# VH-VL binders against Protein RcaC (rcaC), part 2

Target 1, 117 residues: Protein RcaC (rcaC), of Microchaete diplosiphon (Fremyella diplosiphon) (q01473r527to643)
Amino acid sequence: KVMILDDDQDWLRTLPTLLKPWGFKVTTLADPQQFWTVLQAVTPDALVLDVNMPQINGFELCQLLRSDPHWQRLPVLFLSVLTDPTTQNQAFAVGGDDYLCKPVKGVELANRILRRL

## First folded at step 4 (VH-VL)

Design s8g (from s8a with heavy chain D55E, light chain S32R; framework fv_spartalizumab)
Fold by ESMFold2-Fast, scan of step 4:
Structure s8g (fold): chain C 117 residues (1-117), chain A 122 residues (1-122), chain B 113 residues (1-113)
Amino acid sequence: as target 1 above (117 residues)
Amino acid sequence: EVQLVQSGAEVKKPGESLRISCKGSGYSFTKYWMHWVRQATGQGLEWMGNIYPGESYTNFDEKFKNRVTITADKSTSTAYMELSSLRSEDTAVYYCARLYSSGFYPKAFDIWGQGTTVTVSS
Amino acid sequence: EIVLTQSPATLSLSPGERATLSCKSSQSVLYRSNNKNYLTWYQQKPGQAPRLLIYWASTRESGVPSRFSGSGSGTDFTFTISSLEAEDAATYYCQQYYSTPLTFGQGTKVEIK
């Protein structure tokens, strides 16, 4: 089970289709305000987070997950249009497990998720 | 045109703090990292830290971590760098610079502010 | 922290001569996913902010004269000015943005006789 949080509606429509061939059960979320409620309901095996969202920083969410005893081991993969290596290094520094740049191919994303399961 | 405009020169005494502004124009301010770099007279460039203005996420070089604060005001497209507990060694020109991405990959600091001269002396 | 070492410290040459500058990194700055070296070259004249010349080790920024070029990969990089002009008198810095903290070389000063 994979949960995806992103404020880009085009990517939220595209990502489930890209991951369908690999048998992933995907839950998408556009509203970061619902993040904790949906996370607890879905109990995903991996989380795909956009960094650049209104209202909440993906890095901040990752830090909160890493401070939570229940979620501190949940694999977190960042998926973002931000391509600078400084941002990528920060993503790992906050406890992220991977970083991918948009646009991403389904096979690349699927392989990165499978590596973390 | 894309440009970064910094605040004017500062003269400080040891132990004081400084605050420099960097106003961006001609681009989407919240979508690019803003970095701060300084240069002592006749010396090389030294990276201090950065901020992603859209989310106010910051990083600092360990040398400055306990003294530097970087903030951004989205409504005015302005980044700020504050440095406390000033020493004579902090005498330098301070620059802000935008990190640009070409397509999906980072490129370089393509746009720099004009620099702010800071003198710290007793 | 990645350390960049530039050499020589100073080059004093005549107009029309070739300038060759070196930058060595303590660690590889090659980003394997896109096969790009995150190394940039800047020109700085007294009283001015640095000016971007070369990014990704070998790509020339728009508007930069063709006499400026960069080469190298991983840890060893070269910046070349094929035929010096009077306006090329400046200090040249290499920079890496592969990892935080971002770091610069100490600079090579190019003087025109």
Scores: ipSAE 0.007, ipTM 0.561, lowest interface PAE 11.3, mean pLDDT 85

Design s8j (from s8a with light chain T100Y; framework fv_spartalizumab)
Fold by ESMFold2-Fast, scan of step 4:
Structure s8j (fold): chain C 117 residues (1-117), chain A 122 residues (1-122), chain B 113 residues (1-113)
Amino acid sequence: as target 1 above (117 residues)
Amino acid sequence: EVQLVQSGAEVKKPGESLRISCKGSGYSFTKYWMHWVRQATGQGLEWMGNIYPGDSYTNFDEKFKNRVTITADKSTSTAYMELSSLRSEDTAVYYCARLYSSGFYPKAFDIWGQGTTVTVSS
Amino acid sequence: EIVLTQSPATLSLSPGERATLSCKSSQSVLYSSNNKNYLTWYQQKPGQAPRLLIYWASTRESGVPSRFSGSGSGTDFTFTISSLEAEDAATYYCQQYYSYPLTFGQGTKVEIK
C-alpha cells in the first residue's frame, strides 16, 4: 500500500494510474491537515511526499515520522520539482529513503518503491 | 462578523508559564487554522505555531518546540497558547490569527486578535 | 528556514508621493502547481494588530484601496503605494507562507512628513 501526499490535483490523479501495472494499492491525499488521520487508517508500506507544499513541510513530516516509534521505519520517498543537490542532501538528512525529480516515469517510481519494501 | 478576542495583559516572572486564550466567533471555528504570532517591543513579527481545531493537529517553530503548547476547545471556539520557562526575551505582544484558504491552498491571515501584552521581568 | 529581507528600513515621504518597498526571499516561494507566490503584505500601525493588504504577492484583499499593489515572483517582491496619504504611515511587513516555519521580513517603516 502506498500513500501519496501532494497538492497537485492533476498529479494525484495521474500517480495511481502510473503505479497500477505493478499492483500497488494507492491512497492519495491533497489535504495535509488529514495526514495523521489517513496514515493511521491506511497503514501504508511506503509514503511518497512532495518536498515543498504550502504550510506543510515534507522534511518536517519526515522528521516527525522518524521520531514516532510506530512510523520510524516507514519508507519515505520524496518527489519534487527541485533538482538542486542541497535539497536532495537535506531530504536524506531528515531520514528520507529516496528522492525523485518530477516529472517521473511510472516504471522508475515503481522500481524505487519496490527497492524500499 | 468574524472576530477573534484574546485574553488580557499578563505580567510574569522568569521561569513562570504563560497561557493566552483566543476566542473565535462569527465563523465555523473547526474549519480554519489558528496561528500564533508574537512581536517583541520595537521588533518584527515572529511566527510561533498553529493548530487546526477540527482535529487538533499542530505545527511549531523549532525554536519554541520544548516550551510551547497550542490547544483548542471546540465547544467554546477557543484556542490556547501556553509558553513555559519564560525569559525576559519573551516580553512581547502575542497575537492569534485566522488563516483563510481557497480550497486547500492558503491565502493569508485575514483576521487577527487584538493582541495580548506580556511582560516578563523580575 | 526561509529568510525574508526588506529594504529600505525606513522611508520618509510626503503626501502624494510614491512609496516602493522591497522584499527578497532566500528561497523561491512560487508553487509551480498552481503558479502562485505564497507571499503576503501586512500594514501595522502602532498599538494595532497587522492588517492584511496583499496576498499571493499581487492580489489585493477586499476593501483595500487601489493605491496599494504588489508585484514580483519567486524571490524578488515589490510593494507599492502609488500616492501616499497621511493614514498610510505604518510599518509594512512581508510574510511567506510557503513552508514552515512561516517567516516575516523585518519591516519597512513608512513615515509621512
Scores: ipSAE 0.000, ipTM 0.552, lowest interface PAE 15.5, mean pLDDT 84

